Miniprotein binders against Enhancer of translation termination 1 (ETT1). Designs and how they scored, part 22

Target 1, 377 residues: Enhancer of translation termination 1 (ETT1), of Yarrowia lipolytica (q6c872)
Amino acid sequence: MAKRPLGLNKANKSKKKKLDSAEKAEKAVAKEISPENDESAEPAPALTLDADEEDDMGQLESLYKNWTSSERDSPRILHGVVHECDSLLQKAKGEGLPARFHEIYAASLLDLAEFADKKKPVKKKKVKSDDVAPETSDMFVDAALERVETGLEQYPEDAGLLFVKSRALKQDIDEKMSAVSKEERKETAKKMISQLNKILEVFKLAQKHASTVTPAQLDVVEELIELSGALESVVKQSDISETTLVACEKFYNEILASEKDENTVKKAHRGVGTCKMIVADSLLDLLDDDDEDNDDTVELAKKNLKAAIEHFQKSETDEDGEFMVTLAETMIQYGNLFETESDDQKKWYGEAVKRLRQAQRLGVGKYDEMILELEDD

## First folded at step 9 (miniprotein)

Design w23 (from w8 with R101K I107A Y108M Q112K I114A L115R R118A)
Fold by ESMFold2-Fast, scan of step 9:
Structure w23 (fold): chain B 377 residues (1-377), chain A 120 residues (1-120)
Amino acid sequence: as target 1 above (377 residues)
Amino acid sequence: SKERIRELMKKLLKLLERIEQLAEKIEELAKEGDPETVRELALKIQELEYALMLLAFAILRLKRHGSPEEVEELEQLIERLEDLIQKLEELLEKGDPETVKELEREAMELLKEARELAEK
């Protein structure tokens, strides 16, 4: 369905609505600080600035670093970052601010969405509601998207802004899917599939223009894989899960071809391994009852599981117990595809047991029953 | 139809093995060749792997819900994948750099067609 052509007045109207959403998000930040009627609320000593007072961007970077280096369990630092961004925006009257300013502002607004209440679906039209709606997470996501677009108008090829845009667009899908009524879920999911395809293109463009990619910037890729599966489960006729998986594996492989940062490379290896594992699971789920029809599918699954194990091993660390469980599960699935009691099966079950025992020693969980089954096969 | 689909899956496995052999040859070339050319060739081999993955999913979907017309389209796409792999093998043996650009275009077209078939 083609949409009605929009005139300049409609485009300006849409821009104003999103700007109003950004102002509402800003007012929510002010409200968190403003209810303070007590003289004793001085700036917390936990907030540190390493920059010169007259270096506005250096001061903003230091403030944002306090958030990114924290446990990210309190929105207080984010409120401070947003207030500093608002102050700088007023001084500049919207002009002359660098791409990094818009990136920090948008990222902070997006992170604030995780601390706000989600908009819940409404089913009854005759319930009298309050005329004043509370600030919700979707308002912060909308504000973040508007800020990113403002930055991209000036800096259309800025990788940092494009990475934040991909993350914000993903959160927008989450907000819309969580807010929709049961009767509108399938129709909304169809529209969100189109947005997911836009996210893939935005991420591809971000990666093209990036000189380096951080592990945090890759976080959205695994979230897109999970999201595509969730959307496909709602829409019965869709290939979005498979096409998203292929695109995401390509993003990770481009990191492996060009990136030098060890932590980003390690994350990319885990990403490729996960993609290979999902392919193998999908192939095995489609097996028929007839063993003769399954032989070639099993061999293709074996190749994918072996590749997954190899990528996982390149990213393995002695302290990541949760990942050891993932690697062990992949090794068990691979071992299951060999002849019962074969040397190959025993080898991969043995490797899995080593990881499960180490994960258990690290306090991740209890795997005694699984270990017993693998050793007594 | 069931036997035809089985033969297609078997053919994809053999093509995957050929892609794996090409990847090994590119790694050997990386020790003596131009780093940028090697990187571009490695990325093209990965494009072929992505096309193969989409074709494998398409075969499995057609096994459950496919028409004879869709099976014919899938056979054509698999033949195109085989042709691209053969051209890449020939390029590596003869060392002709001008065919790299042509292979890139053909690989991208194949990936697009595989995706369109998967959507059906």
Scores: ipSAE 0.373, ipTM 0.742, lowest interface PAE 3.5, mean pLDDT 78

Design w24 (from w8 with R105Q Y108L L111M Q112R L115W)
Fold by ESMFold2-Fast, scan of step 9:
Structure w24 (fold): chain B 377 residues (1-377), chain A 120 residues (1-120)
Amino acid sequence: as target 1 above (377 residues)
Amino acid sequence: SKERIRELMKKLLKLLERIEQLAEKIEELAKEGDPETVRELALKIQELEYALMLLAFAILRLKRHGSPEEVEELEQLIERLEDLIQKLEELLEKGDPETVRELEQEILELMREIWELREK
């Protein structure tokens, strides 16, 4: 294949992994030398409550807002939210609690899974979910699924609960795939494809009933695209990524048609761009050696890459250097499909160089060698 | 035949160009037309683009090992896509609101049949 995109992202990932590993090693050494960095010695997170003390749901909402407005790097706020939810359940005996209560509770349990240990409990001792607080990531995911189903029994069309369910089901796939032996991966992946299809339907239903969608609620769509590729590679089934990709692009386009929040719209544009870029890569990967038969497929790939670039440009910002690299890579892929040294190729390589230089100015990486190559130096 | 498959991909490219023209026309109409009808038409145009991409993947997978029967089924699905594109082009010129809902069901059926064809 003569016209393949240059692997800038892969080359930079290798360098980034080395830098990340060195940074982690330095932090580990700093932790050994600086006892002051003991997590137990850190002051408690500052919490602000701006609700009436007699309004239970207002207090819970305020506490949860402290989490969603934070860096989301401390589980202490989430433990506080869960504790408050448990208190409200006991006080109300499970009666009269709104959909938002179940949504906050389930979302907080799910977010706690990200901070929890991946190690499984001893198999000979089975812990009942209602007897012991979750300790591992799979236990938190299970608790979140149970809570969201409880909420959906009472509020079956609540968009917030349906979005949390889609995210919890996706995390459940991750937990199950991580927990199985090498010999069981293929059979487990086949079962997870069915669950992936369920997630697509749940997200579709959530979007139908939503009046607005936040960027965080849209995160699962990107994760589903990545997951479908991973499952396809294990099962060797060729169509699961393509069907998932189409469904996810549709979700993003539904957002673009109805949503007015600037951050959600930008995220949706990035999502559509990514979908179109993956379509182009997939089309090019399916090419045979017959050049005559390939011209139309290459043209179809060009149209998808051009559309990807246009969507990416609608979401680019002067401060997002990592995204500038993604945009530059897409521009290089597009340029590679034109005749060597044509005006069109030079134009798109030139646009890519501008983004790579800006990314370097922002400290994202070094692209001097690639810039020279793109400028025929 | 290999020649038939080549002609199908060329036909899809032509259909994609028509879909792109429809999308541009919808963006122009959004400035003057009924917002709800424009939104519904835009989403249906996007659905046809999704169908086209799935058909393109199907063509490429059948290129060297597709039976004549499978090629015939693919040709029929591409003809149905062309018919739906033509119906949308006519709707943009004539503005028949009842036909929009009919097209939604036909697009859903096309997508289902494409998915069934791709099952291994």
Scores: ipSAE 0.582, ipTM 0.806, lowest interface PAE 1.8, mean pLDDT 78

Design w25 (from w3 with R101E E104D R105K Y108W L111A Q112R L115Y R118S)
Fold by ESMFold2-Fast, scan of step 9:
Structure w25 (fold): chain B 377 residues (1-377), chain A 120 residues (1-120)
Amino acid sequence: as target 1 above (377 residues)
Amino acid sequence: SKERIRELMKKLLKLLERIEQLAEKIEELAKEGDPETVRELARAIQELEYLLMLLAFAILRLKRHGSPEEVEELEQAIERLEDAIQKLEEALEKGDPETVEELDKEIWELAREIYELSEK
């Protein structure tokens, strides 16, 4: 049987945090639409416009920057961006809008999906056919995809648009998988595997045409890894998780080879580390009870965990307590593959304890029981 | 045969150690070498590592019910991976940038074969 190692990987923790944020966002959108326009305890942050009066695109960039630089918990900023996009569309009447316009518009629509209520069974769908404004998460995702395609028709190699397309296609899979009955789940998952392969191609094309990549543009990669595992579990007849993992590690390594932005590079190191951890977990899950060649497989797992630790250390910071826990868990998993009470096991458990103690000091959680087990004297 | 599968895993682990040594040599070359050539060599080494991991998964899947034909295909793929690693080691010794472009084609062909084997 598969035995779960101590701790969880970075991708799992990131996904949980994102899902919690999406649920909060849905409630925020509901309050925004209500008669009391903003029910939040915190009012929407003030927008700062530092663009020229005559520069329409400069003004749009400033509005969008207020969103990307904010805590991203107020949909009012996004509604402001979308309103400005609608205004510019009417002024242009189908002429002269740059790729960046379509990118900002599509990204804002997609981000609004995270604040919207989930798909409703019948009544809202009937209203949608009358070309009404999006109200549910699936409607915002659909609107974002339509906007991206409009932009790509005019600018087929624009990296920004291609990155937004990859993110929108991934969210489309999430919407469809969450909306289907248990009886349709397997058939839908098979179709979603095809869409996942399309996302990998779109992201690869985006990187090819990008001169720089932001940390936010790289977020979808870890989500694709998690999604591939979930889809494979439903279909039970696929190598999609292995091929997706390799493709995603290639995306991160392209960043490490070419990108100079320190934040993007750190994110790529964390991404490679996570890929290496998942490889190690998969190798260990394939071990046979008869111990035939298990030592070689365990050695491959050790090499992958050691590489994961090295990449994680290159992205480590003194203030990121949550990541210290992820690194500690990787060190514990690595230590578990050595002989009990060996010098190597004690070394890696000791390194893990250091990170757990610091994470505890930073208020991330309480690890006293785990530390006692690791120190065991 | 189970014995053939065991030998393949041992061979694959030795090939991984050679890939790791090549990566260290590339890192040393980065201190004085042409940045573009170093980057291309690093990508080639990384691709070989990805292919090796896919082969490791294929070996483990075949361990329980592999046919003789599938084991033979896997042996051929591992032999080609070994050949690619040897050519890359030779390219580093000669300092020949033209060899990297020749390797890209071989790695691309090997990748296709391994991906087809993984789909089974």
Scores: ipSAE 0.454, ipTM 0.769, lowest interface PAE 2.6, mean pLDDT 78

Design w26 (from w3 with R101E R105K Y108R L111V L115F R118K)
Fold by ESMFold2-Fast, scan of step 9:
Structure w26 (fold): chain B 377 residues (1-377), chain A 120 residues (1-120)
Amino acid sequence: as target 1 above (377 residues)
Amino acid sequence: SKERIRELMKKLLKLLERIEQLAEKIEELAKEGDPETVRELARAIQELEYLLMLLAFAILRLKRHGSPEEVEELEQAIERLEDAIQKLEEALEKGDPETVEELEKEIRELVQEIFELKEK
């Protein structure tokens, strides 16, 4: 880490020098963060640890939980976590740290990338020492990858580390794609397809070794589906989106077969539904090129949309208005594939209207015009 | 050979209907059946669903640029898949865990063969 200045708080409380151990811990955390981050904007209420007298790993877990339980909109907690990781790494010289240490350290470095500025292509700094702290998003991603690989050298089958690796590799693709010129985009995308396939294998291995999976660990799967589409649009490879979609649906279905956590299961249902919806959309896009097989292709699209709706309904909640709109749109697409004014069409339009009305009540948007069209002929 | 491609799509839809019926039977077995056998059957059914999804896209792409050889390869894949589904239906009726394990391996090998065919 870069050396901090000896700046001290000039607050009214500086007159009170004698502190309890808990207050001393608070001031130690404040000293780590305050000199460079934020002097007056906000105190750090979320960084107070009630269980800071626990062992080193217990303290790190408590600090990291403050991040994972937060809105994740401020890097301050992450800087605190990274600082604690640096301290523990120096203290443990020659002794092995647990897999969880490397996981928290790598995940925190990776999350800091989202708050960091991106480097311009030509700014290149030549430095003789490699002890420089990360400054840009690509440097944080590289640091996270180095840390997760260090952990995997000692704990090659640790699920937590493998999940972080899959997320870090995905963000590495994002960094590389955003950094290239328009003329280099296609060649870079071709290389990133190989890395995408590597991420799929890493995630598969992570699930194999995981006893449980959190909703956060599943976040990368949705991002991989979107990434595969973006890469395919650049390189015109027709099978990369299909192959990725199948692999991702399989990841979600493994959760549905084994996981008991309700939030993870709901996320997996939404994931499967999204995969089925994308399949249906792709099939329907092909109709204009295939007049003679329209009936069979439409039936296949119907099967996928029906499955998507069923999975979405299993993940539906009364307070998620944005998801109600997604479900309603899927129901409308399904209804559109039936004969005009049929009982089936009216049923699915009616179900869509119910979700659109609830979304309006939750303040998500205005759908009055669409509701009238769906209730009319 | 548009006629052969149409026949493949029709066969694919019939296989999907059979898989849906098998999935429903597995849900009923979950109430009174052996948990490990039910889990193996559920995995086999999902592998078949993944395979059918990929085959549907492969069939649709053949309409644009398909060779007779590629059509023959898909016809063989669909026929083997029909056979595997028939055996799975029979194993489910008999309730034999050893037969189910053998069929899961056959299905996994078939899925792998078709993935390798797509990559080439």
Scores: ipSAE 0.346, ipTM 0.693, lowest interface PAE 3.0, mean pLDDT 76

Design w27 (from w3 with R101K I107A Y108M Q112K I114A L115R R118A)
Fold by ESMFold2-Fast, scan of step 9:
Structure w27 (fold): chain B 377 residues (1-377), chain A 120 residues (1-120)
Amino acid sequence: as target 1 above (377 residues)
Amino acid sequence: SKERIRELMKKLLKLLERIEQLAEKIEELAKEGDPETVRELARAIQELEYLLMLLAFAILRLKRHGSPEEVEELEQAIERLEDAIQKLEEALEKGDPETVKELEREAMELLKEARELAEK
């Protein structure tokens, strides 16, 4: 038998957003941020706009860039962006605003959902007027979707808006799944499958009309893969993730064929590697002591894991410790498929150890026991 | 039924080896600075990788449910994949841009047919 380290799979799974329980709706960090946002008399100003731009859109772009280039750990800049969007909307009376305005506005509203209280809104106010500012994550997601649709009504083929719509629809599923009781989870999950398929079509359309794709726009693809797995887990009878995984790998491969931005290409390689790793896991789950097909299944799993490793290596960076753990785990899984104490097993365990040691140097965990096990029989 | 699925698995594994060899040869051409031929063949290789995932999931589905119609669709998909790989190997061997473009186009058509069969 080969070594099977505990915790590495859980580390990767814990880092991913998974639809688990109603406890997700009560996030302590979001709770602390929400009151501050609600009590703010005025949205916090950006540290600097330092732009010679005279036009309103230039100022908005500068303000939004402060958010996208930041650590994204404070909602202050986002409230500033939304405030500026509200001002421009009032000034223009809703007319003459470009697709980019609606994109920035919707994206900012959507990002604010992560800082908002995820609890179900209380039944205090019966009036749901457009004048009521969002206070919970559900309300921010709804506001983002409404803004995207407003933009798409005017610019139906705008890639930026379509990318934001796909992300907002995905977040909408997360909110709905987090808000339901244990008894309602399976029925809600079944309903969300239809929306998941719709998101895939929206992303496909966005990519068709995009001249270039940013790493941030591609983030939703990884989130859809994670979401499909979570929904499949809740339903417990369907291979919901299969259709999603196939579509997502196609999206990544289209990036690899046409995109020149190095960061986007690296993210696409990570995505393809993840897809191939999931296929290998599914194949290995089919192993049966009496099945004569085991050898062929293991070989197919090996090929998928080897391809995953190659794609992961093309996306490797010295600073991404969490990714080093993912790569190490894939290398260990691959090594486990070789004969115990073989040269191949030792090689891949050795490569995994290098990544685990690098991850430790970057401060993303302690793997000393795992490293000892991989280096010793 | 199970024997047919087993035969398809073995055939797919052999085709995977040929795809790996094609990818290695394309990387070798890239080192020689032949960007036109490399770009055309690289696109076909990416399409092959995508199809490989579709075929892997199709095999998983067949092992779980075993539909005879789906087995026939998979057999046809794998056969078109084999034909596409053969054309790409021929394009790489001949190497002139005009022939590469023609064979790549024919391979892409076969890959499209294989994809439509695998997606069912």
Scores: ipSAE 0.364, ipTM 0.744, lowest interface PAE 3.0, mean pLDDT 78

Design w28 (from w3 with R105Q Y108L L111M Q112R L115W)
Fold by ESMFold2-Fast, scan of step 9:
Structure w28 (fold): chain B 377 residues (1-377), chain A 120 residues (1-120)
Amino acid sequence: as target 1 above (377 residues)
Amino acid sequence: SKERIRELMKKLLKLLERIEQLAEKIEELAKEGDPETVRELARAIQELEYLLMLLAFAILRLKRHGSPEEVEELEQAIERLEDAIQKLEEALEKGDPETVRELEQEILELMREIWELREK
């Protein structure tokens, strides 16, 4: 088996800053143009007016669409959505609101958690009731869970609400793990494994009732795989990462069997490929340096890597340079499992080089040294 | 014990190859066959692929510190999986969705046994 190259992902966390004091000073001054109104939200009503929907739910959908169609880097639109939801809730009084209302409200609260500060443990009651206090990420997650449960009481089989619930429950685990003391981490992780299993069931129920699934709704599946590995590392002696990986791959394959939206299908292919790649990595990590009987494990790893490559290729686009690097890395791993200088190894290294060259053209990084190693020049 | 574990890995790899062949046959039948039978078989094949991966991890875990009882449980699980694959191959030849549905129950029981084995 050929030795793997040094690695395409260089982990340099100690970044060297450009500085350039004059340029930085000018840009800092530009940022301070509105000192008193630095946090003032710019109006986005023009886009909503352009859409111009007549009913209350139509206006809410239009406003929320401004968020989902944006780069999602400003919380201002989300605050507007939440304000509109509060207004509609007051108007409804004794009348029921549709499932979509609760879905948009809960999703917006959950998305706001990303922009909120992470609060230190135990300092929870320092908010004045008569002042507008900074909201913390855990408070937004709790609010989202409360809202989605309110919606599910009225609409227990609504797929949209169930997808938001699965995402909110995942974020709840993250918040709880972040807030726990070092001494309580293992016990808390054991409890979170039970919650993780509940999330898998909620997602399964969401898929059962869904007529369609968006790429964004599928994001939680990848996050669950990462979360299961993190929890297992704390608890030890658990098969939760393997069972979670299998369940998540099953979710992706169910999407591939039923979904017609090309973007969701491509995302599901990337998901299956990632699952197969993680399986192969886990198998290869279990190889003993002293074990001469690794052949069967290597063959199983090859099958998984080949399946990963095939799924990744079905999701390729000419403009996604970062994904091309991921695909190239998978191809290199696969090539490394063949006999040195074999036709198979040369083929897969050649395919990897093509993706690395295209990624470089797209500005993703520099791979010249790696390409030379792979081309045997 | 290590010799038995090596034989189990070889047997598992052969079962994986049989599942891949069944998947190809189902893909061929999807173009001409009964949609209900094709759907049932496709689900069964995916369940078996998932079981094979869990079994592979179980074999590798037991390779280092497996007890004789754990190895025997794993051997029984692999034998049941081999029987299930054989029955699926026969059901595919006969076009019998009822047999596939019966096998799903057997597959679920096997999954539970594997999960219990790994927890140890």
Scores: ipSAE 0.245, ipTM 0.684, lowest interface PAE 4.6, mean pLDDT 76

Design w29
Fold by ESMFold2-Fast, scan of step 9:
Formats: C-alpha cells, structure tokens, sequence
Structure w29 (fold): chain B 377 residues (1-377), chain A 119 residues (1-119)
C-alpha cells in the first residue's frame, strides 16, 4: 500500500519545462526580427584547421556546427544551413554529394519543423523540398523524410542518415497524431504502431553500422518509449509498450557495451534507469488485480527500482538539478516498498532528501514540504 | 494452475538472483580478463534480464485469464531461460563452445517469448 505521496509535482515540472522552452523560442524569434539583428544575419567566422574556402563540405560542416553547439533557440542558423544546402544542390546538380550532405540537410529541415507553426489539415498531399518551400511543421518533416531517403538511395548503410530517418519517422507520427480528428484517432494510432516498429528496425540498423553514437542521436530512443505508451493508451494493446521498452533498453545496453564517449554513456545509463523504472511501475500497477500473493511481484519491482537507482547514480552530475529530482523520486518510490519506519525506508528517503536539497540549491524548485515529510519519524 | 502461476513467479525471482550473481562475477573478471569477451558476456546477461521481465509480465497476464495450455508454454519458456543462464554459468568456467551456443539460445528464447505475447 502507499505510505507517503509519490512525487506529486512531476507533472508540474514537465509543464514548466515546456512553458520555459516556448518562452525561450518566442524571445529568439523577437530578437531575429529586430532591426539591429537583421544586419548580423551572416554568422561569425567559421575557421577550422582543415577547412578550405573552396571546400564546400567543410563550409557546410562549420555552419552546421554553429547550430549544434548553440543554444538551439533560433531558427536563423538553420535557415543559413538549408540555404547553403540548396546552393550546393544547384552547383552539383544533385550528383556527387556525400552522405553527410544529405544528413545535415535532412536534420536541419527536421529541426526547423520544431520552430514552424502547425496548420489545421486542409491538404495532406506529399510536399517535396524542390516543389514547395515548407511553411508548417508537417511540411518540414515531409521534406526531411524525402531528403533522407534520397541520401539512403545512394548510401543505404550510412549510420548518420539512418539515425536521422528514425528521428524523422518519429516526428512524422507526432504530426499525424496531432492533426487527426477525435473520430480517427484510434484508426490512425493503429497505423502509427506499424511505423513505430519500422523506427525500431531503422534505429537497430543505424546502431549496427555506427562506429560511434552521439547523445543527440540517442535522444529518439527515450521519445519512442513515451510514444509507445501514448499509442497503447489509444489502441488498448498491452504488447506495444512492452516490446518497445525491451528494444529500447537493448539499444542503451549496446551503447554501454561499446561506446567510450562519456556523455553518450551517461545518457545510456539514464535510459536504462528509466526503462527499469517503467518496468517497476508496470509491475506495481498490475498488483491491484492480484489478491493471492503480491510479495514476489513487489520483490521483482524492488529489484528493478534498485537497478534503476544504480544506473541513475552512474549518470549523476552535481549540475543537473532536474535529474536529481528524477533520481530522488525513484528513491522515494523504492523506499515506499519497504516496511514503514524500517531502516531500509529511512536510508532511501535520506538519499532522496540529499538529491532534493541539491536540486533546490541549483534553483530547480522548492521541495521543503516533501523533505519535511520524508524526514519525519 | 493458480498455484502453478505463483510458483513460476518464485522461480523467476530465483533465476534473477542467479543473473545478479553472474553480473557480479563478470565485474570481477573485468579487472583482469579480455575486455571484449567481458563486454559480450555482460550483454548476454542484459538480454537474459530482458527475457525474464517479459516472462514476468506474461505471468501476471495469465494470473487473470490463463488457460492450462498457455501456462504450460510459459513454463517451457522459463525452463529455456534457466537453461540459458546455466550455459552462461558454464561459459564463465572457460568453455569457448558454450559461449557460441549462448547467442543462438538467447535469440531463440526471445523469439519464443515474443510469439507467446502475441497470442
């Protein structure tokens, strides 16, 4: 049974993140429209040790690096990258461009979708980058998919292109689910399950051909887990989220077995921890229907939560206050499964309090009431 | 069959304990063993944990509305998981042939579990 409130403010935290992101994007757009910023549309120097002024791909890489190393608050850099890609297409007449060109072009189109408005469905015919300039988020996603497929026709085993394809296919599902009427939602969700399975295969293939994986390339895995749950809630199928969860945890563990980049490894540990936490939640949710013997299921849930905590601890940094809250909530959930006022419960509540205090010091939120409840005898 | 289903969850917990002991032994081997072999064994352990969790969900589904035939199939899948764990334990004793067999056994087990879930 529940002993103390589970992290009741987690939903509020995700809402605050979304609102902060929207406000940040609004400020970036306002800054770009300002007359003073109009004169600075051209990016600052893009000098590198290997770059040549006549090396078209080197120039494109430098422009794209300005985007990937930025706050990603403004679409201005992305418009510059896309413009450069269009120029290179005209110069090359579509021939002799490397896989990396198609990857950068598709990724930039996909990133632009996040800055674009969503229009109500009027015409849902294919939009091609060469036929019509994208104006809405779905048009940018369609253009990105067309570009990545063009690249894969020439470079079918290119990992970079396959990673972008998986992300573009995921965004395509988001666009289609957002645009559908209430009456069509279940039918559309069933079709999107097939596309989700396709994304899992594409990501698996990308990872097989990749020599290294960046944290950004791994982002889609977490989004697929969330998406599978959302689609399952609409379709009422139990196997979709479970199958997706298993596949995604395997992707993270492939990273842990092979990758040496510290940031990618930390992200994979957080991913495994999240998967373990979801397994534990699912097991505990099923407990309500079992009146015969719950002890073994609770023990299995405890093992998954303990494993989640261990993976989260391996990815801890004292600078990430939001993650400290996630870790604290997992520790509280684990503590709740022990006997009230036991030494084990007190230990894990104590560890949770440490993370909540650190999160407060970093300005993430206020947890004074929760801390007080956890520390009470 | 209600008692059989309860025994299956207890068996999974015991199998998980064996997997945890294997993980601990591999961490010890990582200090002096071949790094590539150690990583491959760690990945095999992870796949066995995936199989175990999927089987746990199947047990909980069958607790509500399981047929005797479905329980029998689940028991067979759990026995295959136990066999795979046993082979991994033998691989740690230095049998190279057993290591090769593990990859196929785990693959076949996961395919069997996925087939059971679709029913």
Amino acid sequence: as target 1 above (377 residues)
Amino acid sequence: SKERIRELMKKLLKLLERIEQLAEKIEELAKEGDPETVRELALKIQELEYALMLLAFLILRLKRHGSPEEVEELEQAIERLEDAIQKLEEALEGDPETVRELEREIYELLQEILELREK
Scores: ipSAE 0.470, ipTM 0.778, lowest interface PAE 2.6, mean pLDDT 79

